VH-VL binders against q8ixk2r445to577. Designs and how they scored, part 33

Target 1, 133 residues: q8ixk2r445to577
Amino acid sequence: FFGMLQNKGLTDYCFDYNPPDENQIVGHQVILYLCHGMGQNQFFEYTSQKEIRYNTHQPEGCIAVEAGMDTLIMHLCEETAPENQKFILQEDGSLFHEQSKKCVQAARKESSDSFVPLLRDCTNSDHQKWFFK

## First folded at step 1 (VH-VL)

Design tc11 (framework fv_traxivitug)
Fold by OpenDDE, second read of step 2:
Structure tc11 (fold): chain C 133 residues (1-133), chain A 121 residues (1-121), chain B 107 residues (1-107)
Amino acid sequence: as target 1 above (133 residues)
Amino acid sequence: QVQLVESGGTLVQPGGSLRLSCAASGFTFSNYWMTWVRQAPGKGLEWVANINQDGSKKYYVDSVRGRFTISRDNAKNSLFLQMNSLRPEDTAVYFCARKIYYGSGDYFDYWGQGTLVTVSS
Amino acid sequence: QSVLTQPPSVSVAPGKTARITCGGDNIGSKYVHWYQQKPGQAPILVVYDDTDRPSGIPERFSGSNSGNTATLTISRVEAGDEADYYCQVWDSSTYHVFGGGTKVTVL
């Protein structure tokens, strides 16, 4: 699967990654933004290694969850996907993080009009449903 | 699975103080905003206070500001409401509820059974 | 600042459809949520974000929101649907606003 990763509950919002420096693509948080399909900021790939890959530049980036965190951070992809980079995109649309045993949920940033994907306890909420478009 | 159990409600005199507790289970408590909502006898629901995940942000309905304090202990999966300078109009069943904080309007997806606070001379 | 207006009561015969309205200025631009509360019990979320239904809530419960009116519709009403129903919105200034509640009586 590849393309825009769109949330079902938070309609018209997609995964978005726009690092300040295109030559330093890791270490920043993945956010949610209105789906626009412009450029490569919203292009992701779900791989057979269960990675969510951002491959606009080399080296390729993969979404990871750091220890103790609930945010999605871009790391470098590895030859063998590390445990903190493994996600299961399930048939029902839920995006499950294997290591934390939590689901990716569209959430509002506190005191902001911005939105981010966060790890939360898995529910049947449409805000935890994702699809590639 | 998700459970919220309130306690601490009792009869108090006007001007008195009371501390309510809410025990949470069945979910990662520290990941959620929590809220208190109250209901006067025979009346409707009224939001009272919100608290964010780490307690750094607190919000109150105007009528309780300066008198009530919402707090939480994530290590104990507990929510609290310290009520000071109680008034007869504070008489109500107080519900603990989990608040959902999305891009859509905030709502409460799970509620406790409530605990009755009666303020009377 | 937001005020939500509900009828105080709605009566419906078993098997029929109950409609509970929630009025507010330009409420259609907000997400409306609905709660069911039976005597002595905790409120239960039955509809959220205007139209979405939590797991476990029967399909008989549906919501709509447009213009100045949100509506909770309960089709094929059962005796167990007798309860108070509250609409609710989020407001940036007042935070959480509830309607006055509607008592649904099943005749």
Scores: ipSAE 0.024, ipTM 0.653, lowest interface PAE 7.2, mean pLDDT 91
Fold by ESMFold2-Fast, scan of step 1:
Structure tc11 (fold): chain C 133 residues (1-133), chain A 121 residues (1-121), chain B 107 residues (1-107)
Amino acid sequence: as target 1 above (133 residues)
Amino acid sequence: QVQLVESGGTLVQPGGSLRLSCAASGFTFSNYWMTWVRQAPGKGLEWVANINQDGSKKYYVDSVRGRFTISRDNAKNSLFLQMNSLRPEDTAVYFCARKIYYGSGDYFDYWGQGTLVTVSS
Amino acid sequence: QSVLTQPPSVSVAPGKTARITCGGDNIGSKYVHWYQQKPGQAPILVVYDDTDRPSGIPERFSGSNSGNTATLTISRVEAGDEADYYCQVWDSSTYHVFGGGTKVTVL
């Protein structure tokens, strides 16, 4: 699958990656932003290795979760996907991070209209359901 | 330790006025939105009014708009609700609560014990 | 005006699971919060943002929110969980909307 990764519950929001420093693409948090349909910062690929890749720039980035953390961070992709970069996109739309046994949820960020994907206990909630459009 | 203590609730005649106070402690009061929520005897919770950090933004439930005024005094760590033209249906326990604000989906993380307002002849 | 529908009461035996529902049109698109209120006391936040718990709230409390129904689940129920429970959402036109409340009785 590839395209904009949109939330079922937060219906106007998509995965978005737009780091503030173009010279440092690693280590910044993935956010959610209004889906604009233009690809670019919102274009992701779900690979056979269960990676969520950001392919619009070089070097290619892969979404990862650091040990003990709940935030989704952009890292460099590896030839063989490390465990912290593997997400299982279930048939019901849940995005399961197998290493932590948690699901990716559209969550609030401290600011007036900001949202971010975070790892949370799996609850079969619409904010935990994702699809490529 | 976060504490919110309401006061001012009493018996008042229909058409009368009353001012409720809420004393806050244990946190930086000026950094938080504050709210009033009421509960009629034996009934559920009903949101009444919100006020932002500096008091520049105020919001009310339709049934009290034009009659109630929410305000705050950050120097005194105090929240107020001025209630005018009181009606029997305003009879309720009034709770002061701290509101967590993130644009939409706001919630109340700490509540006071409440103060009873009875509007009756 | 938007309305949240809760069953008026739920009865549960100690050690069993209580489920309290909160119905609302497209409530799965909103963030749902849950409050516990014991007789004569102030409400206490037990679940926020559908699934999260404040510090000090036991893991027995959990939440979910999908489609037209949000659910508060209390596992391994204890006598001290007997209370009224309220759901709450944000609405841009009416601001904060509370459900009518559910009385949980532990028998």
Scores: ipSAE 0.459, ipTM 0.852, lowest interface PAE 2.4, mean pLDDT 89

Design tc12 (framework fv_traxivitug)
Fold by OpenDDE, second read of step 2:
Structure tc12 (fold): chain C 133 residues (1-133), chain A 123 residues (1-123), chain B 107 residues (1-107)
Amino acid sequence: as target 1 above (133 residues)
Amino acid sequence: QVQLVESGGTLVQPGGSLRLSCAASGFTFSNYWMTWVRQAPGKGLEWVANINQDGSKKYYVDSVRGRFTISRDNAKNSLFLQMNSLRPEDTAVYFCARGSHYYTSGYYHFDLWGQGTLVTVSS
Amino acid sequence: QSVLTQPPSVSVAPGKTARITCGGDNIGSKYVHWYQQKPGQAPILVVYDDTDRPSGIPERFSGSNSGNTATLTISRVEAGDEADYYCQVWDSSTYHVFGGGTKVTVL
């Protein structure tokens, strides 16, 4: 699967990554933004290693969850996907993080009008449903 | 038995001070944002203040800023509201409420409430 | 400076559907939460994040949010649904904001 990763509940919002430095793409948080399909910021790939890969830049980035965190941060992809980079996109649309046993949910960022994907307990919420478009 | 229990509400004169307490039980208190919400007699709900898990972040409604201080003691599973320079318009039932999540984000709704404690400010 | 506007009261016959609106500028871009409060009791969360329902809340309670209006819908209304209902949002400048509340009377 590849393309825009769109949320069902928060309609018209997609995964978005726009690092401040194009030559240093790791270490920043993945956010949600209106799906626009323009540029490279909203193109992701779900791989056979269960990675969510941001491969429009070299080296390739993979979404990771750092210890004790609920945010999605861009790390470098590795030859063998580390445990903190493994996700399961299930048939019902839920995006499950294997290591934390949490689901990715569209949420409002603290003290802002922005939205971000956060790990939460898995529910039947449409805000935890995702699909590639 | 997940619950919140407020205490400390009483009659106080204008300009006086009062400290409210909220005792939490049945859940990992230190994982949650906590909030005070008040309700004047016969009126609606008004958010007063909230505090994050370790107390490093505090937010207040404008009308109480500089007069009220929210704090917590995670070792005692307790939330506090220190109220100084009290005014008649501060008269209300004060509710303790729990944020919905134990994660880092301050975005939450209130999924657990106490029964409230009455504060009356009158000369 | 977010302001949420609710009608003061809504009357509904048993078995019918009650709709409680919450108006706000561009409220459709915010998550709206709803609380039920009966006399002398603490509020209870009945709907959160526009459409989601807490465990234990009947499916008769549902929410929607778009444009400038959020709506709490109570289908097949029962006598026990008579209460005050409040909407609430988070704002980056005013933080948590409640609507003025709506008294639902079951006729």
Scores: ipSAE 0.016, ipTM 0.639, lowest interface PAE 7.5, mean pLDDT 91
Fold by ESMFold2-Fast, scan of step 1:
Structure tc12 (fold): chain C 133 residues (1-133), chain A 123 residues (1-123), chain B 107 residues (1-107)
Amino acid sequence: as target 1 above (133 residues)
Amino acid sequence: QVQLVESGGTLVQPGGSLRLSCAASGFTFSNYWMTWVRQAPGKGLEWVANINQDGSKKYYVDSVRGRFTISRDNAKNSLFLQMNSLRPEDTAVYFCARGSHYYTSGYYHFDLWGQGTLVTVSS
Amino acid sequence: QSVLTQPPSVSVAPGKTARITCGGDNIGSKYVHWYQQKPGQAPILVVYDDTDRPSGIPERFSGSNSGNTATLTISRVEAGDEADYYCQVWDSSTYHVFGGGTKVTVL
C-alpha cells in the first residue's frame, strides 16, 4: 500500500512529515495534518518489511518508535528493518507496533493542542484505525 | 497558583438581570478559550457559552441565546456572563472552565474549573 | 441534537472494576472526555481524548471509545472514587455536549 495514511475517526487528518530544517530530514516527529489529497509530505509507503516509509526526500526515512517513548520519529531506513520500525497494518485498520505491543492513535500530548500519532494501548477505537487513500 | 474563581451568584426575581465574573490567575489567560457550564440542583452538567482568545467568536446553547452574553477582559484576566430575562429554569451553579489554546479542532476538554457560584431565580 | 446516554447509576464493591458507558451515534469518531464530580465540588478531568489521563490521575482510570459507545473504566475501585461521572464531546452543530451523568456508589 502507498498514499496518504488517513485516520478513520479523525477523518480530515493524515500522517504528515514536514521537518522544519530541510538539511536534516530525519530525527523529527511525525505529525497529523489536514489531508490535502496531493501526496508530497503526506505520501507514505507500507512495505513488505512492515515499514512505513517516507520516500519524498533522500535519504529515505522510516518511521520508528524509540524504547520507552510513545511518539513516532523519522529514522533512516536500513537494509533489514529493525524491530522499532515494524508496524502491522491489520485488516480492521489498526496499526500495531509489535515491539511495544501498542497501537498508533490520533491523539494529543497533555502540553500540546496539536494532533499527532501516539502509541496507546490497543482498543477498537476509530482513532486507532488507519487506511491508505 | 493556577485557578479560576467565580463570583456574582445571588437570588434574583424572574425577568431580572445578573452579571457573573470569573477571575483567572496563574496562567496566560489570553491564550485560552473560556467557557461557562451550569448545573441545576440535583441535575447534570450543561454547557452554556464559550469565547475564544480575543473575544471575536462566541457560542451559546440554544436556550440562552439572545438572553446571555459572554465576554472577557484579557488585561484583567477576567471572564464574564451577563444574564438577562432570567427564568426559574436558569437556577443553577455556574462554573467557569478553561478550554484549549487553539479551537481549530473543536475537540477540546476542560482541564481547569472554578468552584462555581449559585444563581437562584425565584420569587 | 446530539444526546449522550449514560446509565444513571453503577454500584461496585471495593477492589472491583466499575465500567461507565457513554452512548452516542458514531461517538467512536469523536473525542470523549470524562469528568469526576463529588458533592459540593467542581468537576475534575479524569480522562481526555478517549484514553489519556491528566497528570495526577491514577492509572486505574482508563478510557476507550469505539462505534456507538465510549467507556470509562475504574479498576481496583476505592471508597474515594464514589462520585458522579460525566462524559463530554464536541459536535459542530451542538458544540459541547455532556452526558446525563452516572452516580458511582462504592458498596
Scores: ipSAE 0.542, ipTM 0.859, lowest interface PAE 1.9, mean pLDDT 89

Design tc13 (framework fv_traxivitug)
Fold by OpenDDE, second read of step 2:
Structure tc13 (fold): chain C 133 residues (1-133), chain A 121 residues (1-121), chain B 107 residues (1-107)
Amino acid sequence: as target 1 above (133 residues)
Amino acid sequence: QVQLVESGGTLVQPGGSLRLSCAASGFTFSNYWMTWVRQAPGKGLEWVANINQDGSKKYYVDSVRGRFTISRDNAKNSLFLQMNSLRPEDTAVYFCAAGYYRSPLYAMDVWGQGTLVTVSS
Amino acid sequence: QSVLTQPPSVSVAPGKTARITCGGDNIGSKYVHWYQQKPGQAPILVVYDDTDRPSGIPERFSGSNSGNTATLTISRVEAGDEADYYCQVWDSSTYHVFGGGTKVTVL
C-alpha cells in the first residue's frame, strides 16, 4: 500500500511529514494535514516489513515510536525493521503499533488547531481508522 | 474581534429561491471550514452544510441535498447558501459558524446571530 | 444513522450541580461537543472534544464521555446558566449531528 494515508473519522486529513531540512529528515514528528496530494510530504508506503516508510528522500525514513512516547517520529529505515517501527494496518482500517500494543488515533494537538497521529488504547473510533488513497 | 454576520433571510413562497450570505471578520477566514446550521421556530439545532477551506469539498444534510448549495468567496471573507425549491419545513433561523479556536470540522466555536428564513404561501 | 438522545429538561437549584446526558451508540468513540443557547441568541460552545473548554468558559462547565453516554456537568449553577444545551458529534456518514437539546431550568 502506498499514497496518502487518510483518516476516516477526521475527514480530509492525511499523514504529513515536512521536516525543516530535507537533508535531515529524522527526529521530527509526523502530523496530520489536509489531504492535498501536492508535493511529497504526504506520500507514504506500508511495506512488507510492516513499516510506514517515507521514501521521498534519501536516506529513507520510517515512522517509529520512541520509548515512553505516544507520538510518531521519523527515524531512518533499517535493513531489518526494528520493533518500534512495526505497524499492522488491519483490514478494519485500524493501525496497530506492535510494540506498544496501541492504535494510531487522529487527535488534536494540545493547545493548537492542528492534528497529529497519537498512540491510544485501541477503540472502534473512526479516528483510529486509516486507509491509503 | 471575531464576528460572523448573516444576511438575506426573508419571506419566500414554497418553491422559491433565496441566497443567504455570511460575512466574516476578525480571523483568517480562508483557513477554516465553514458551516450552516438552522433552527426551526421552537425546535433544536440542525446542521445543514459544510464547506472546506477552498470550497473543493461540500457536505449536506440529506433533506437539502440537491436543493441547497454552499459556497464561499475567500477574497471577500464571505460564505453563501443558495437555497432552491424551498419548502415550509426549511423555515428556520440560519446560522453560519466557524471554528476559530479549533478546527471547525467537529466543533463550531464562532457563530453568527442568524438570519430568519420563512417559507410560507 | 447517528442519533443523540438528550433529556428534554433538567431542573437544578442555584449552587447545585446539573448533569446533562447525551446518549448515543458508542458515543464514547466520538468527540462530543456541547453548546449553550439562550433565548433569542446564537449558540455558544462550552465544551469540545469531550472535556476541553474554550477560553472564557468557566471551569464550572466540564464534560465527560464514555461508553454510550456523554455528560455535561455544570457545577455551582447560577441563574445565568438557564438555557438550552445541545450535544453534537461528527459522524463519517451523517456528518454533524446534534442532540435534541436539554432545557436547564434554575429553580
Scores: ipSAE 0.027, ipTM 0.673, lowest interface PAE 3.3, mean pLDDT 91
Fold by ESMFold2-Fast, scan of step 1:
Structure tc13 (fold): chain C 133 residues (1-133), chain A 121 residues (1-121), chain B 107 residues (1-107)
Amino acid sequence: as target 1 above (133 residues)
Amino acid sequence: QVQLVESGGTLVQPGGSLRLSCAASGFTFSNYWMTWVRQAPGKGLEWVANINQDGSKKYYVDSVRGRFTISRDNAKNSLFLQMNSLRPEDTAVYFCAAGYYRSPLYAMDVWGQGTLVTVSS
Amino acid sequence: QSVLTQPPSVSVAPGKTARITCGGDNIGSKYVHWYQQKPGQAPILVVYDDTDRPSGIPERFSGSNSGNTATLTISRVEAGDEADYYCQVWDSSTYHVFGGGTKVTVL
């Protein structure tokens, strides 16, 4: 699948990657932003290796979660996806991070009115359900 | 130590006025939404009013709109509720509460002990 | 319109799981907060933003929120969990809205 990765509960919001530094596109946090339908920063590809790839800019990035963290960070893609870059998109829409055994949830950013995807214990919450649009 | 302390609750007659105060300490008061929540004896929690960081946005439950005014003094770390045209239905313990986050979507993480307002003849 | 419906009471034996529901139209699109209140005391926040816990709240408290129902789950219930529990959301038309509360009694 590919397209904009939209949240079921937070219905107007999509995965978005827009780092402030154009010269360093990896290492920054993935955010949620109003879905605009234009691809670009919101265009992701779900691969057979269970990666969520971002290729709007070069080099291609793959979403990862570092050990002990709950934030989704853009890393360089590898020929063989490491465990921290593997997400299972389930039939019910949950996005399960294999290494941590957690689910991706649309969450509020602590210091503002903005939203970010974070790892949380898996529940049947609509904020943990995702689909490509 | 993060703390909220309410004061001002007393017995008032119907049609009367009362001003409640809430003193905040232990956190940066000016960065948080502040809320008044009331609870009538034996009843559940009812939100009354909230106010944003600089006091430019104020929201009220329908039943008190036009009668109650929420305000704050950030220099003194204080929250107020001016209550006019009081009704017996306004009888309740009034709590002040501070939001965890800066958004109106905040959860109320810090609560005062409450102050009892009784409206009766 | 934005009324939140809770069962008035729930009974649970020590060590078992209590589930408290909060019903509301399209509540899954909102962030739900849960408060615990013991007699004569101020409420305390036990779960916020559907699933998260404040510092000091034990892991046996958890939450979920889907469709028209949010749920507070208290696993391995202790006598000290006996209290009234309230759900709460922000609604742009009615602002902060609390549920009617659920009295949890531990047998």
Scores: ipSAE 0.355, ipTM 0.828, lowest interface PAE 3.0, mean pLDDT 89

Design tc2 (framework fv_traxivitug)
Fold by OpenDDE, second read of step 2:
Structure tc2 (fold): chain C 133 residues (1-133), chain A 122 residues (1-122), chain B 107 residues (1-107)
Amino acid sequence: as target 1 above (133 residues)
Amino acid sequence: QVQLVESGGTLVQPGGSLRLSCAASGFTFSNYWMTWVRQAPGKGLEWVANINQDGSKKYYVDSVRGRFTISRDNAKNSLFLQMNSLRPEDTAVYFCARGGKYYYDTSGFDYWGQGTLVTVSS
Amino acid sequence: QSVLTQPPSVSVAPGKTARITCGGDNIGSKYVHWYQQKPGQAPILVVYDDTDRPSGIPERFSGSNSGNTATLTISRVEAGDEADYYCQVWDSSTYHVFGGGTKVTVL
């Protein structure tokens, strides 16, 4: 699967990554933004290694969850996907993070009009359902 | 309309065995985790066991592990609880409840049966 | 070891607000679910995922969760709200865990 990763509950919002430096793509948080399909900021790939890959630049980035965190951070992809970069995109649309045993949920940032994907307990909420478009 | 109907509860002697059943209807049974929760007379709710969609994952409260076995038949929309080596402290109303529909069951239980009474006494 | 602590009872006058607490270590990092149970009946989910209400549950029922305490709030309490209320969470070690329950009495 590849393309825009769109949320079902938070209608018209997609995974979005726009690092401040195009030559240094790791270390920043993946956010949600209105789906526009323009440029490379919203292009992701779900790989056979269960990675959510951001491959607009070399080296390629992969979404990871750091220890103790509930945010999605861009790391470098590795030859063998590390445990903190493994996700299961299920048929029902849920995006399950294997290591944390949490699901990715579209959430509003505190006191902000911005949205971010966060790890939460898995529920039947449409805010936890995602699809590639 | 979602319905869960428990059956099989009865009086049994300590050390005995009993099998509870739960008949589900009104939803795609195979898409959901299913759970047993029990309540001793005059006491609170206690989670007993749950089972995932295809039965590949089963979890139990410590006090029943090795004695109880949860299972399901998706073709028959049925949930089961095989209870062996029953003890007086297992006396309770046993509820069947619907869990979540995701890879890992962290959801609340949104539908419950009316329960079936199991009494373990000499 | 997830242990959920609830007060054994809460009394409230009609029309007033009842608050039922559920204490647990770092419970704020987990989704808390709440159930209402009346005598001789099965539990009913009244709040899930800390704050969400199932269809058919009055908006008088609300939930919050932060730090080490989750709270079920019942505003404009009615006689029909008299029941036992249970909180519940999932824990990676103990799986599903219920609180001890709180008996709400409407005076």
Scores: ipSAE 0.015, ipTM 0.626, lowest interface PAE 8.3, mean pLDDT 92
Fold by ESMFold2-Fast, scan of step 1:
Structure tc2 (fold): chain C 133 residues (1-133), chain A 122 residues (1-122), chain B 107 residues (1-107)
Amino acid sequence: as target 1 above (133 residues)
Amino acid sequence: QVQLVESGGTLVQPGGSLRLSCAASGFTFSNYWMTWVRQAPGKGLEWVANINQDGSKKYYVDSVRGRFTISRDNAKNSLFLQMNSLRPEDTAVYFCARGGKYYYDTSGFDYWGQGTLVTVSS
Amino acid sequence: QSVLTQPPSVSVAPGKTARITCGGDNIGSKYVHWYQQKPGQAPILVVYDDTDRPSGIPERFSGSNSGNTATLTISRVEAGDEADYYCQVWDSSTYHVFGGGTKVTVL
């Protein structure tokens, strides 16, 4: 799958990655932003290794969650996907982070009217359901 | 430690007026939406009014619009509810509660005061 | 007219699971919050943003929200969980809306 990764519950919002410096593509948090259909910053690929890739620039970025954390951060992709970069897109639309046994949820960002994807306990919630558009 | 303390509840005649106060402590009051929620004896919770961080936006439940006015004094960490033209159906415990820090008040109310009883009766 | 529908009461035995539903049109598109209220006390937030728990709330409290139904689940119920429970959402036309409340009786 590839395209804009949209939330079922937070209907107008998509995964978005727009680092402030094009020469430093990794290390920043993935956010949610209004789906705009403009491609690049909201274009992701889901791979056979269960990676969510951002490939607007080279080298390609892969979404990861560090141990003990709940935020989705952009890391460099590796030849063999490490466990912290594996997300299972399940039949019901949930995005399961295998290493932590948690699901990606559209959540409100602290102290702002903006949203970010965070790891949360898996539930039957529309804010935890994702699809490529 | 976050604390909200309501005061001002009393017995008042129909058609009368009353001002409720809520004293906040333990957090940066000016960063939060604040709300009033009421509960009639033996009944459920009913949201009454809320006010944003700087007091520029105020919202009310339809049944009190034009009669109640919510306000705040950030320098004194205080929230107020001015109640005019009171009716018997306004009889309730009035709770002060803390809202969110977002532009819209979409957060749950994480801290509540003990409540103050307003009785509207002859 | 935005209305949240809760069952008026739920009975559960100690150690079992209680489920409290909150029905609303397209409620899965909103963030649902849950409150516990014991007699003579102020409400306490037990679940917020559908699924999250405030600090100090035990893990046996959990929530979900899909389609037209949000659910508060209390697993391994204790006598101290006996209370009234309310769901609540923000709606742009009616602002804050509470459900009618559910009285949970533990045996």
Scores: ipSAE 0.403, ipTM 0.834, lowest interface PAE 2.4, mean pLDDT 89

